# Designs tried in a protein design chat: VH-VL binders against NAD kinase (nadK). Part 159

Target 1, 268 residues: NAD kinase (nadK), of Syntrophomonas wolfei subsp. wolfei (q0aze0)
Amino acid sequence: MKIILVNNRFKENTEKKAQEIAGQLSALNVEVIIDNGLDEPYAGTVDFIMVLGGDGTMLRAARRYGQRAIPVLGVNMGTVGFLSNIEINELAEYLPLILREEYSLEARMMLEVAVFQQQSLLTRVFCLNELLLRSNSPRMLSFALEISGQKLEPYRGDGLIVSTTTGSTAYSLSAGGPIADPQLDAFIVTPVASHIINKRPLVVSPEREISLHLLEEREAIIGIDGQIKMDFGAENRVLIKRAPHPLLMVNLKAKPFFTSIDRSLQRQ

## First folded at step 13 (VH-VL)

Design AA112 (from AA1 with light chain S31Y; framework fv_bermekimab)
Fold by ESMFold2-Fast, scan of step 13:
Structure AA112 (fold): chain C 268 residues (1-268), chain A 123 residues (1-123), chain B 107 residues (1-107)
Amino acid sequence: as target 1 above (268 residues)
Amino acid sequence: QVQLVESGGGVVQPGRSLRLSCTASGFTFSNFGMHWVRQAPGKGLEWVAAISYEGSNKYYAESVKGRFTISRDNSKNILFLQMDSLRLEDTAVYYCAKDHLWFSRSSYGMDVWGQGTLVTFSS
Amino acid sequence: DIQMTQSPSSVSASVGDRVTITCRASQGISYWLAWYQQKPGKAPKLLIYAARTLQSGVPSRFSGSGSGSDFTLTISSLQPEDFATYYCQQANSYPLTFGGGTKVEHK
């Protein structure tokens, strides 16, 4: 068995825990690769991915490894998040189940985001939560939204979010989008400070292709999962599809989504 | 540099068939939707047909639907218009044109045009 | 099908004049209108798309305005090379349709 341990190198306590866990796994004849974000993603075959940290670390793991159809377990290292399944102090209890492959998997859709500079592919990224297009200046954007060949009335405002159902509780929620059951596959398209009356969030089939481009030269940025930022201008175009593979999240214990989100909202 | 060249026009009899070709150079043909637009002598522009950049979606004007077939060969950078059951009202210069925006499944306007090929009829 | 009506069919103008051409759609087309210039014996040239976005290389004296069903192309100060026929074209939905054209000719 080969396991990747994903941790956040900027949190020293998490790094020490990763090394302790790697030692425990090695003692059980498990080969361990540590991914702390410094190097390229591990290119070899892997049986399991263990993510040590919060939701942000899981988002990074999903971008790096989510398309490889490998089970991914979120292990929480403090404040409860939405993408973890067990707490760090429970890991020893569940480790035998992991090693015997005695767990269920929950599929979470991902976005495939392709950003072009003119006609050249600038980057192709897979993400779990969302793509954000936003203005980077006081001037509002004017941009076209195309859904499977249908051009909508141009958006005028500060930006737009294209989110997965998993991402419905992230930036899309802050911008006024709905809370969606992450068991559903759908795109959620949420405007950011639209100047057009009645621009509402859209819930769109995951079979659709979404594209965005600016109609006027403006300073804008593309944000992916709140972790990748890049400039976006009138020579750029972004294409968004459902990714070929969902993220396979490991379920070792019951985590009822609706009561979890309800408690989270009550704490705000 | 960027160029579209039509060929295949000529004199034809009513009811016969003709195939027009449009050869593209100077841009990545497979990235763009393509159009056929015609213009009868002394008349205005009339859109005829369009094909998506991969070739999977095709669109036709009502006047040619069922008679004309648009197709493309991305490996050879060639656009085709197969014209069957030709009528006198099909007399026109036929232009091929490139859509403005890459990888779009819609149309935003036609930014590159060929010089046109004339289709006319003899008695 | 969306019908596009251009007005006027012809305009007589002199160099330096402001010229306006209008285009009306039979139903709402949002901002999805393109403007073309065609000189005798030549292929059309794209001037404007998305109602008001100027195509690269087109002089700033050309401008577009409007949305929904009513659109205008304006040439702020007519130049000798601007005597031509102008066409609007809706890009909202297939089948695509052109207006009848407006000929800008010498007085």
Scores: ipSAE 0.661, ipTM 0.837, lowest interface PAE 1.7, mean pLDDT 90

Design AA113 (from AA1 with light chain S31H; framework fv_bermekimab)
Fold by ESMFold2-Fast, scan of step 13:
Structure AA113 (fold): chain C 268 residues (1-268), chain A 123 residues (1-123), chain B 107 residues (1-107)
Amino acid sequence: as target 1 above (268 residues)
Amino acid sequence: QVQLVESGGGVVQPGRSLRLSCTASGFTFSNFGMHWVRQAPGKGLEWVAAISYEGSNKYYAESVKGRFTISRDNSKNILFLQMDSLRLEDTAVYYCAKDHLWFSRSSYGMDVWGQGTLVTFSS
Amino acid sequence: DIQMTQSPSSVSASVGDRVTITCRASQGISHWLAWYQQKPGKAPKLLIYAARTLQSGVPSRFSGSGSGSDFTLTISSLQPEDFATYYCQQANSYPLTFGGGTKVEHK
């Protein structure tokens, strides 16, 4: 059995804890690869991915490994969030179930984001929450949104979010988007500070292809899962599809989504 | 150099068929939707047909629907227009034209045009 | 089909003049209009798309405006190479349709 242990080197004590867990797993004849974010993703075959940290660490793990159809377990290290399943102090009691593959899997859709400059592909990135297009200056953007060949009225404002259902509780929520059951597959398209009063969030089929490009030269950025940032100008175009594979999230214990989000919103 | 070169035009008799070709070079042909646009002598531009970048979606002007068939061969960078049941009203210079936006399933405008090929009639 | 009505059909102008050409769609087409320039015996050249976005390499004296059903192409100071026929084209929906053209002629 080979396991990737994903942690954030810059979070307090997570690297030390990752080393402790790696030692425990090695003692049980499990081969461990530690991914602290410094290097390229591990290229070899693995059986399981264990993510130590909060939602941010899970988002990074999903971008790096989510398309490999490998079980991914979120282990909370003291930050509350939506993407972890067990707490770090519960790991020892659940470890035998992990090693015997006695758990259920929940599939979460991901986005495939392709960014072009001129006619050339700059990058292809997978993400769990969302793509954000936003202005990087005081000027509003003017941009075209195309959904499976249908051109909508041009958008004017600070930007746009294209989100998965998992991402419905992230930036899309802050911008006025709906809360979506993460077991549904759908894109949520949420405008950011639109100058046009009646631009509403859209919920569209995950089979749709979404594309964005600027209609005026402006200083803008593309943000992916709040972690990747790229310059975006009139010479750029972004293409968004449902990713080929969902993230396979490990369920070792029940985590009710609706009561979790309800309580989270009451604290805001 | 980005270019489109039409061929296959000529003199035909009414009711016959003609196949036009458009050879593309200097850009990634398979990334762009393609169009046929015609212009009758001394008249304005008339859009005829379009095909999506992967070839699955085809569109036609009402005047040619059922008579003309647009197709493409992305491996050879060639666009085709098969013209059946030709009428005198089909007399025109036929241009092929490239959509300016890559990987779009819609059209915003046509940024590269060929020189045109003339289709005309005799008795 | 969306009909595109272009006016005037011709205009006589001198170098340095401001030239305005209008285009009206029979139904709303949002911003989805392109403008083309065609010189005698040549293929058309794209000037503007999305009503006001200038195509790369096109001089800034060309500008577009409008949305919905009414659109305008303006040449702020006509140059010798601008004597040509200009066409609008709606890109809102298939079938695509062109205006009848406006010939910009020497006075």
Scores: ipSAE 0.675, ipTM 0.849, lowest interface PAE 1.7, mean pLDDT 91

Design AA114 (from AA1 with light chain S31K; framework fv_bermekimab)
Fold by ESMFold2-Fast, scan of step 13:
Structure AA114 (fold): chain C 268 residues (1-268), chain A 123 residues (1-123), chain B 107 residues (1-107)
Amino acid sequence: as target 1 above (268 residues)
Amino acid sequence: QVQLVESGGGVVQPGRSLRLSCTASGFTFSNFGMHWVRQAPGKGLEWVAAISYEGSNKYYAESVKGRFTISRDNSKNILFLQMDSLRLEDTAVYYCAKDHLWFSRSSYGMDVWGQGTLVTFSS
Amino acid sequence: DIQMTQSPSSVSASVGDRVTITCRASQGISKWLAWYQQKPGKAPKLLIYAARTLQSGVPSRFSGSGSGSDFTLTISSLQPEDFATYYCQQANSYPLTFGGGTKVEHK
């Protein structure tokens, strides 16, 4: 059995715990690869991915490994989030079940994002939450949104979010998007702070292809899962579609989505 | 150098068929939707047909629907217009044209045009 | 089908003149309008798309404006090479349709 341990580079305790867990697994004849985010993703085959950290660490793991159809377990390291399943102090209890493959899997859709500079592909990225297009200055953007060949009325405002249902509780929620059951597959298209035009969020089929490009020269950026930033100008175009594989999330214990969201919303 | 070259025009008899070809070079043909636009002598532009970059979606002007068929061969960088049941009112220079925006299933404008190929009729 | 009406059908102008060409759609087409220039015996050339976005390499004296159903193409200071026929084209929906054209003539 080979396991990748993904840890949060910005938390000293997660690196220490990753080394301790790696030692324990090695003693059980499990091969361990530690991914702290500094190097390229591990290219070999693996049986399981264990993510030590919060939602941000899970988003990085999903981007790096989510398309490989490998079970991914989120292990929370302090701050409760939506993407972890167990707490770090529960890991020892659940480790035998992990090694015996005694768990269930939940599939979460991902986005495939292709960014072009003119005709040249700059990058192709997979993400779990969302793509954000936003102005990088006080100036309003003017941009075209195309959904499966249908051009919508041009958008004027601060930007747009294209989100998965998993991402419905991230930036899309802050921008006024709906809360979606993450077991549903859909794109959620949410406008960001329109100055003149109040466009409604859209919920569209995950079979749709979405594209964005600027109609005026502006300073803009695209953000992916709140972690990757790229400049975006009138020479750029982004294409978004459903990724080939969903992220396979490990369920070792019940984590009720709706009660978790309800508690979060009671905090203001 | 980005270029489109039409061929296959000529003098035909009413009721016959012609197949026009448009060979593309200097750009990635499979990334762009393509169009046929015609212009009768001394008259304005008339859009005839379009095909998506993958070839899955085809569109026609009402005047040619059921008589003309647009197709493409992305492996050879060639666009075709099969014209059946030709009529005198089909007399025109036929241009092929490339959509401006890559990987779009919608048209924003046509930025590269061929020189055109003339279709005329003998009595 | 969306009908595109251009006016005027022709205009006589001198070098240095401001020339304005109008295009009206029979229904709303948002900003999805392109403008083309055609010289005798030549293929059309794209000038403007999305109503006001200037195509690369097109001189800044050309500008577009409008949205919905009413659009204009303006040439701020006509040059000798600008004598040509100009066409609008709606890109809102298939079938695509062109205006009848406006011939900008010498005098």
Scores: ipSAE 0.633, ipTM 0.824, lowest interface PAE 1.8, mean pLDDT 90

Design AA115 (from AA1 with light chain A50V; framework fv_bermekimab)
Fold by ESMFold2-Fast, scan of step 13:
Order: structure tokens, then sequence, then C-alpha cells
Structure AA115 (fold): chain C 268 residues (1-268), chain A 123 residues (1-123), chain B 107 residues (1-107)
């Protein structure tokens, strides 16, 4: 059995805990690889991924490993979040179930994002929450949105979010998007500060292809899961579709989504 | 440089078939949607058919639907229009044209055009 | 289908004149309109797309305006090479449709 431990490189307590857990797993004859984000993703075959940290660490793990169809467990280390299943102080209790593969998996859709400069592919990235297009200046953007070849009225405003259902509680929520059951597969398209009063969030089939490009030269940025940023101009184009594989999230402990979001909304 | 060259036009009898070809050079053919547009002698432009860049989506004008078939071979950079059950009103110069925007399933305008090939009918 | 009505069908003009051509769609097409120039015996040339964006190499005397259902092509100061037939074309939805054309001819 080979396990990757993903941790946050900026938290020394998390690094110490990763080493401690690696020692415990090695004593049980499990091979451990530690990924603190500094190096390239581990290229070999792996049986299980354990993410030690908050939602941000899970988003990075999903980008690096989410397309490999490997079980991923989120282990919370003290911060409130939606993507963790168990707390760190519960790991010892659940470790035998992990090693015996006695757990269920929840599939979470991911986005495949391809960014072009003219006709040349600049990058292709997978993400769990969203792609954000936003203005990088006081001027609003004018841009075209295509959904499976259908052109909508040009958007005018600060930007647009294309989100998974998992991402419905992230940036899309802050921009006025709906809360979606993460067990549903759908794209959520949420305008950011549109000057058109009736531009509403759209919920569309995950089989559709979405594309974006600017209609006027403006300073804009695209952001992916809040972690990757790229300049975006009139000669750029982004193509978004459902990623080939969902992220397989480990479910060891019942964590009712609706109760969790209800508590979170009362604090915001 | 960027070029489209049509071929296959000629004189036909009503009810017969004809296949037009359009050979592309100077650009990455597989990145762009392609169109056929016709013009009857002394008349205006009439859009006939379009095909998406990868070939999966095809569109036709009502006047040719069920009689004409658009197709493409991206490995050879060739666009085709198979014209069946030809009628006198199909008499026209047929142009192939490239859509403006890469990797789009929609149309933004036709920026490169061939020289055209004439389809006409025998007495 | 979306019908494109172009007016006038022809206009007689002299070099230096301002020429205005109008195109009206039977339903809203947003900004998804292109303008073409065609000279006798030649293939059309794209002048403007997305209602107002000039194609590379097109002189600045050409301009487009409008949105929704009403569109205009303007030639601010007609040159000898501008005598031609002009067509609008909607790109909002399939099937694509052209206007009937406007012939700009010598007075």
Amino acid sequence: as target 1 above (268 residues)
Amino acid sequence: QVQLVESGGGVVQPGRSLRLSCTASGFTFSNFGMHWVRQAPGKGLEWVAAISYEGSNKYYAESVKGRFTISRDNSKNILFLQMDSLRLEDTAVYYCAKDHLWFSRSSYGMDVWGQGTLVTFSS
Amino acid sequence: DIQMTQSPSSVSASVGDRVTITCRASQGISSWLAWYQQKPGKAPKLLIYVARTLQSGVPSRFSGSGSGSDFTLTISSLQPEDFATYYCQQANSYPLTFGGGTKVEHK
C-alpha cells in the first residue's frame, strides 16, 4: 500500500504532523510519500491520498492528483471547511478502516480548463471549485460567453465565474450564485457585478462546453480555485468542460452537507 | 499564405449529383469551422452549410436540407459538399469560407474565401 | 429563420461622399453581425465583425454601429475602390442569413 500525505508547506505544525503520521504508517508496512507542495507531483502509482489541512490544501491535492481516480481523504487540522471528512484527532480511530478499504467514495465533478494565446495552448488545468474571469482595473469587461456553440448577449461587468457544484459554496456563493448539492453534476455560471440587472446565474448540463473571450481590450485576470492567476486579454480564449474523472472523496464519517452549510451561513 | 481552392463544379443534369471540394492551405484547418456560401448569377449571397472544426456539428439552409451533405477530412485539409437531387435553382457560384475564430462552435464571420466554383445545368 | 432586410438596394454616390447602409434583423441578434464587400467577379471580403470590429487591413473610413435589430455600415469618405456591393450577415444562430445587398455605384 502506498499513500501520499499532502500538507501545507507554510505551516510547520502540519509538517511535523505529516512526519509523525508517516512514521506510524511505515510501522504498519505502508509506503508514504510526503507532498508539501514544493516539488512536482509524485509520478508513480499510489493507492490512497491523505490531505492534512484545510480546504485550500484539498484544492491543491485535487489539481495535482484528482484525475488519477485515487481515493482522497480530507483530514481537518483545526480550520473550518467543507472538504474535510474527519478531524486529525480521529485519524487513529479510522486508520484500520482506511487500510482495509472499508469506506465509501463520493464522486465530485471537476473542471477541465484550457487557456489559449491565439491558437496556441498556454496551459491545461483541472480544478475542483471554479474558474474566475475578472477585471484587473476600474473598467468593466465586455466579453462573450458561448455554451455549446450558443452565444448569449455579451456580458458587461466585473467578470464571470464558472463553477462546479462543489464550488457553489466558494466564490460563486459570494457573487450571488445558488447553493448546490455537491452530489449533482452541473456547471454554475455566475456573473460578477454585472451592469445588466437581469443577468442571472445559470445552471447548465455538465455535458456542455463553455468558452469565454474578451470583446474589447481590457486588463483582466483568470483565477483557478483561487490559487492560479493568469493575465487574460483579447487574444486569449478559455475553453471549459467537465474533466474526464471526478475527484473520489473518501467518506468515513457522516457529514451532512445541508446542516454544515446552514451553520456556516449563520456565521456569515 | 492562407488560401482556399474550390473544385468539382461543372455542368449537371437536374436530379443528378455533384461533389464539391475545397482544399485549404496556410492555416491549421482543423482549428476552424468551415462554410459553403453560394451566389446565383446576378443575385445576392446565400449561406448553404457549415461544419464545426472537429466535424461533429453540421448545419444547413432549409433550401438544401436533406439533399446536401457537408463533410471534412482534417488529415487532408479538405472540405466537401455532396449535392444530391440537384435542381435548377441550385445554379450558382459556390464559395467555401473559413470562420474567423478558432475552436468555436459558433460563427463570428467568414474571413477567408475561395475563388468560387460554378455549378450550372445542361440544356 | 432570421430575415435580414438591407436598405437601400442601391445608392449612387461620388468620390468623397458619406455612404450609409442599413441592415435590420427580424429578431434580436445582439451584436452578432458581419459586413462584407464584394466587387464584380470576386469573392466577398470581410470588413467588420461583431457589429463594429474592423477586420485587419480594412481602412478606418469604414465603421459599423448598432445592436439588437438595427445596424449601420458607414463609409465616411468614399474612395474609387469602394464602388462595390455590400452585404450584412447575422451570426447569432443557424441557419446564417445574409441581407439582400446594397450596390454602391457611380452617380
Scores: ipSAE 0.662, ipTM 0.827, lowest interface PAE 1.5, mean pLDDT 90

Design AA116 (from AA1 with light chain A50S; framework fv_bermekimab)
Fold by ESMFold2-Fast, scan of step 13:
Structure AA116 (fold): chain C 268 residues (1-268), chain A 123 residues (1-123), chain B 107 residues (1-107)
Amino acid sequence: as target 1 above (268 residues)
Amino acid sequence: QVQLVESGGGVVQPGRSLRLSCTASGFTFSNFGMHWVRQAPGKGLEWVAAISYEGSNKYYAESVKGRFTISRDNSKNILFLQMDSLRLEDTAVYYCAKDHLWFSRSSYGMDVWGQGTLVTFSS
Amino acid sequence: DIQMTQSPSSVSASVGDRVTITCRASQGISSWLAWYQQKPGKAPKLLIYSARTLQSGVPSRFSGSGSGSDFTLTISSLQPEDFATYYCQQANSYPLTFGGGTKVEHK
């Protein structure tokens, strides 16, 4: 059995903890690869991915490995989040189940995002939560949204979010989007501070293809999962579709999504 | 450098067929939707047909639907219009034109046009 | 089909004049309108797309405005090379349709 341990080197003692866990797994005849974000993703075959950290670390793991159809387990290191399944102090209890492959998998759709400049591909990224288009100045944007070749009325405002259902509780929620059951596959398209009062969030089929471009030269940015940021101008275009493979999330412990989000909203 | 060149026009008899070709150069042909637009002598522009950049979607004006077939060969940078059951009212210069936005399945406008090829009829 | 009605059919103008051409759609087309210039014996040239976005290389004396069903192309100060026929074209839905054209000719 070969396992990748994904950790965040910038969090307190996570590198040391990853080494400790790697030692424990090695004692159980498990080969371990540590990914702390410094190097390119591990290119070899692996049986399991264990993410040590919060939601941000899971988002990075999903971008690096989510398209490989490998089980991914989120192990929380202290920060509350939606993408982890067990706590670090529970790992010893659940490790025998992991090694015997006694767990269920939950498929979470991902976005495939391609960003172009004058037909040249700048980047192609897979992401779990969302793409954000946002104005980078006091001036509102004017932009076109296509859904599978259908042009909508131009958007005027601060931007737009194209989200998975998993991402419905991230930036889309902050912009007024709906809370979606992560078991559903759908794109959620949420406007950011639209000047047009009748622009509402849209929930569309995950088989649709979505594209965005500016209709006027403005300073804007594209954000992907809140971790990748790049400038976006009138010469740029972004194409979004369902990624070929969902992220396969390991479910070892019942985690009630709706009561968790309800408690989170009560605190806000 | 960006160029479209039509060929295949000529004098035909009603009821016959013609195949028009349009060769593209100077841009990545497979990134753009393509159109055929015609103009009868002394008359205005009339849109005829369109094909998506991948070739999966095809659109026709009602006047030519069922008689004309648009197709493309992205490996050779060629757009085609197969014209069957030709009628006198099909007399026109036929232009091929590139849609302006890459990878769009919609239309925004036609920014590159060929020189046109004339289709006319002997009486 | 969406019908595009263009007016006037022709206009006589002198260099330096402000020329206004209008285009009316039979139903709402949002901002999805393009404007073209055509000189005798030549293919059309795209001037404006999305109602008001100037095509690269088109002089700033050309401007477009409007949304919904009523659109205008304006040439703020007519130049000798601007004598031509102008067409609007809706890009809202298939089949695409052109206006009848407006010929801008010398007085």
Scores: ipSAE 0.667, ipTM 0.841, lowest interface PAE 1.6, mean pLDDT 91

Design AA117 (from AA1 with light chain A50T; framework fv_bermekimab)
Fold by ESMFold2-Fast, scan of step 13:
Structure AA117 (fold): chain C 268 residues (1-268), chain A 123 residues (1-123), chain B 107 residues (1-107)
Amino acid sequence: as target 1 above (268 residues)
Amino acid sequence: QVQLVESGGGVVQPGRSLRLSCTASGFTFSNFGMHWVRQAPGKGLEWVAAISYEGSNKYYAESVKGRFTISRDNSKNILFLQMDSLRLEDTAVYYCAKDHLWFSRSSYGMDVWGQGTLVTFSS
Amino acid sequence: DIQMTQSPSSVSASVGDRVTITCRASQGISSWLAWYQQKPGKAPKLLIYTARTLQSGVPSRFSGSGSGSDFTLTISSLQPEDFATYYCQQANSYPLTFGGGTKVEHK
C-alpha cells in the first residue's frame, strides 16, 4: 500500500504530526510519500491520499491529485470545516479500516478552469470549490457570461463566482448563493455586488460550458479555490467545464451535511 | 497579416451546385467561428451560415436550409460553403468572415472579412 | 427570426454634421448588436460590437448606445471618409440578422 500524506509545512505542529504518522504507517509496512506543498505533486501511482489539515489543505490536495480517481481522506487538525471526515485524535481508531479498505466513497464534482491570454492557454487548473472573478480596484467590472453558447445580459458589478455544489458553502455562500447538496452535480453562478437589479444566482447543468471575459478594460483578478490568484484583463478569457473525474472522498463516519451546515450557520 | 480569401464563385445555371472556399491566413483559424454573409447586387447584407470553431455546430439562414452546407478543414485553414439546388435568388457576392471572439460558441460580431466572390446566373 | 429595422434608409449630410442612425429589433437582444460600415465595392468593416464597444482602430467620433430593442449609432462630426452605408446586426441568437442599411450620402 502506498499513501500520500498531504500537509501544510508552515502550519503550527502539522509537519511534526505528519512525520509521526508517516513513521507509524511505515512501521505497518505502508510506503508513505509526504507532500507538504513545496515540491511538484508526486508523479507515481498511489493507493490512498490522507490530508492532514483544514479545508484549505484539502483544496490543495484536490487540485494536485483529485483527477487521479484515488480515495482522499480529510483528517481535521482541530479547525471547523466541511471537507474533513475524521479528527486527528480519531485517526488511530480508524487506521485499521483504512488499511483494510473498509470505507465508502463520496464523489464530488470538480471544475476544469482554462485561462487564456489572447488565444494562448496560460493555465489549466482543476478545483473543488470555485472560480472567482473580481474587481481589483474601486471601479466595477463589465463582463460577459456565456453558458453553452447562450449570452446573458452583460454583468456590471464587482464580479462573479462559478462554483461546484461542494463550493456552495464557501465564497458563493458569502456572496448570497444557495446552499446546495454536495451529492448534486451542478454549477452555481453567483454575482458579486451586481449593480444591475435582479441579477440572481443561477443553478445550471454540470454539462454546460461557462465562459467569462471583460467587456471593458479594468483591473480584475481571478481566484481559484482562494489559493491561486491571477490578473485578468480584457485580453483574457476563462473557460469552465466539469472536470473529467470527481474527487473521491473517503467516508469513515457519518457526517450529515444538513445538520452540519445548520449548526455552522447558527454559530457563525 | 490577417487575411481571408474567397474563391469558387462564377456564372452558374439554376439548379446546379457550387462549392465556395475561403482560405485563412495570419491567425489561428481553429480558434474562431466562421461565417458566410452574402449581398445581392444593390441590396443589403444577408447572413447565410456559421460554423463553430471546432466544426461541431452549424447554423443556417432559413432561405438556405437544406440546400447549403457549411464545413471547415482546420488542418488546411479552409472554410467551405457547398451550395446545392441554386436559385436565381442566390445571386450575390459571398463573403466569408471571422467571428471576433476566440473559443466562443456564440457570435460577438465579425471583425475580419474577405474581399468576396461573385455568384451569378446565366439565362 | 429577429427582424432588424434601420432608420432612416438614407440620410444626406455635410462634413462636420452629427449623424444619428437607429436600429430596432423585433424582440429583445440585450446588448448583442454590432455596427458595420461598408464603402462601395468593399467588404464591410466592423465598427462597434456589444452595442457600444468600439473596435480597435475605429475613430472615437463613432459611438454606439442602446440596449434591449432600440439602438443608435452616432457619428459626432462627419468626415469625408464616413460617406458609406451602415448596417446593424443582432448577435443575440441564430439565425443572425442584419438591418436593411442606412446610406450616408452628400447633401
Scores: ipSAE 0.655, ipTM 0.831, lowest interface PAE 1.7, mean pLDDT 90

Design AA118 (from AA1 with light chain A50G; framework fv_bermekimab)
Fold by ESMFold2-Fast, scan of step 13:
Structure AA118 (fold): chain C 268 residues (1-268), chain A 123 residues (1-123), chain B 107 residues (1-107)
Amino acid sequence: as target 1 above (268 residues)
Amino acid sequence: QVQLVESGGGVVQPGRSLRLSCTASGFTFSNFGMHWVRQAPGKGLEWVAAISYEGSNKYYAESVKGRFTISRDNSKNILFLQMDSLRLEDTAVYYCAKDHLWFSRSSYGMDVWGQGTLVTFSS
Amino acid sequence: DIQMTQSPSSVSASVGDRVTITCRASQGISSWLAWYQQKPGKAPKLLIYGARTLQSGVPSRFSGSGSGSDFTLTISSLQPEDFATYYCQQANSYPLTFGGGTKVEHK
């Protein structure tokens, strides 16, 4: 059995705990790879991924490993989060279940984002929450949204978010998008400060292909999961579709989504 | 660098067939939707047919539907228009044209055009 | 099918004049309109797409405006090379349709 432990090197407590857990797993004849985010993703085969940290660490793990169809467990390190399943002080209790593969999996769709420059592919990135297109200057954007060959009325405003249902509680929510049941697979398309009154968030089939390009020369950026930033101009085009594989999230204990989100909204 | 060259036009008898070809160079042909547009002598532009970049979607003007067939060979960078049951009102210069935007299943406008090939009738 | 009506069918103008050409769609086409210039004996040239986006290399004296069903092409100061026929074309839905053309000719 081989396990990747994903942690954040810049949090001293998290790195120390990862080493402690690695030692415990090694004593049980489990091979452990520690990924603190500084090196390239581990290229070999693994059986399980354990993420030690908050939602940000899980988003990084999903981008690095989410397309490999490997079970991923979020272990909360004392931060409030939606993507973790157990607390760190519960790990010892659940470890035997993990090693015997006695858990269920929840599939979470991911986005495949391809960014082009004059028809040349610049990058292909996978993400769990969303792609954000936004202006990088005082001027509003003018851009075209195409959904599976259907052109919508041009968007004029600060930008647009294309989100998964998992991402419905992240930037899309802040921009006025709906809260989506994570059991559903869908794209949520949420405008950012649109200057057109009737631009509403759209919920579309995950089999749709979404594309964006600027209609006027502007400085813009593409943001992915709030962690990756890329320049975007009139010579660029982005294509978004459902990623080939969902992220397989480990469920060891019930986590009531609706009551959790309702409680979180009361504190915002 | 970017060029479209039409061929296959000529003098034809009513009721016969012609196949027009359009050879593309200087761009990645398989990334773009392609169009045929015609213009009768002294008249305006009339859109005839279009084909998506991968070839799966085809569209026709009502005046040619059932008589004309658009196709493409992305391995050879060639666009075709098979014209069957030709009528006197099909007399025109036929242009092939490239859509502006890559990897689109829609049309935004046609930014590159060939010089055209004339289709006319003997009597 | 969406019918495109251009006005006027011809206009006589002098170098330096402001020329305005209008195009009306028989139904709403959002902003999905292109403008083309065609000189005698030559293929058309794309000037504007998306109603107002200038194609690369097109002089700034050309501008487009409008949305829905009414559109305008403006040439702010006509140059000798601008004497040509201009066409609008809707790109909202298939079949694509062109306007009848507007010939800009010398007075």
Scores: ipSAE 0.678, ipTM 0.853, lowest interface PAE 1.5, mean pLDDT 91

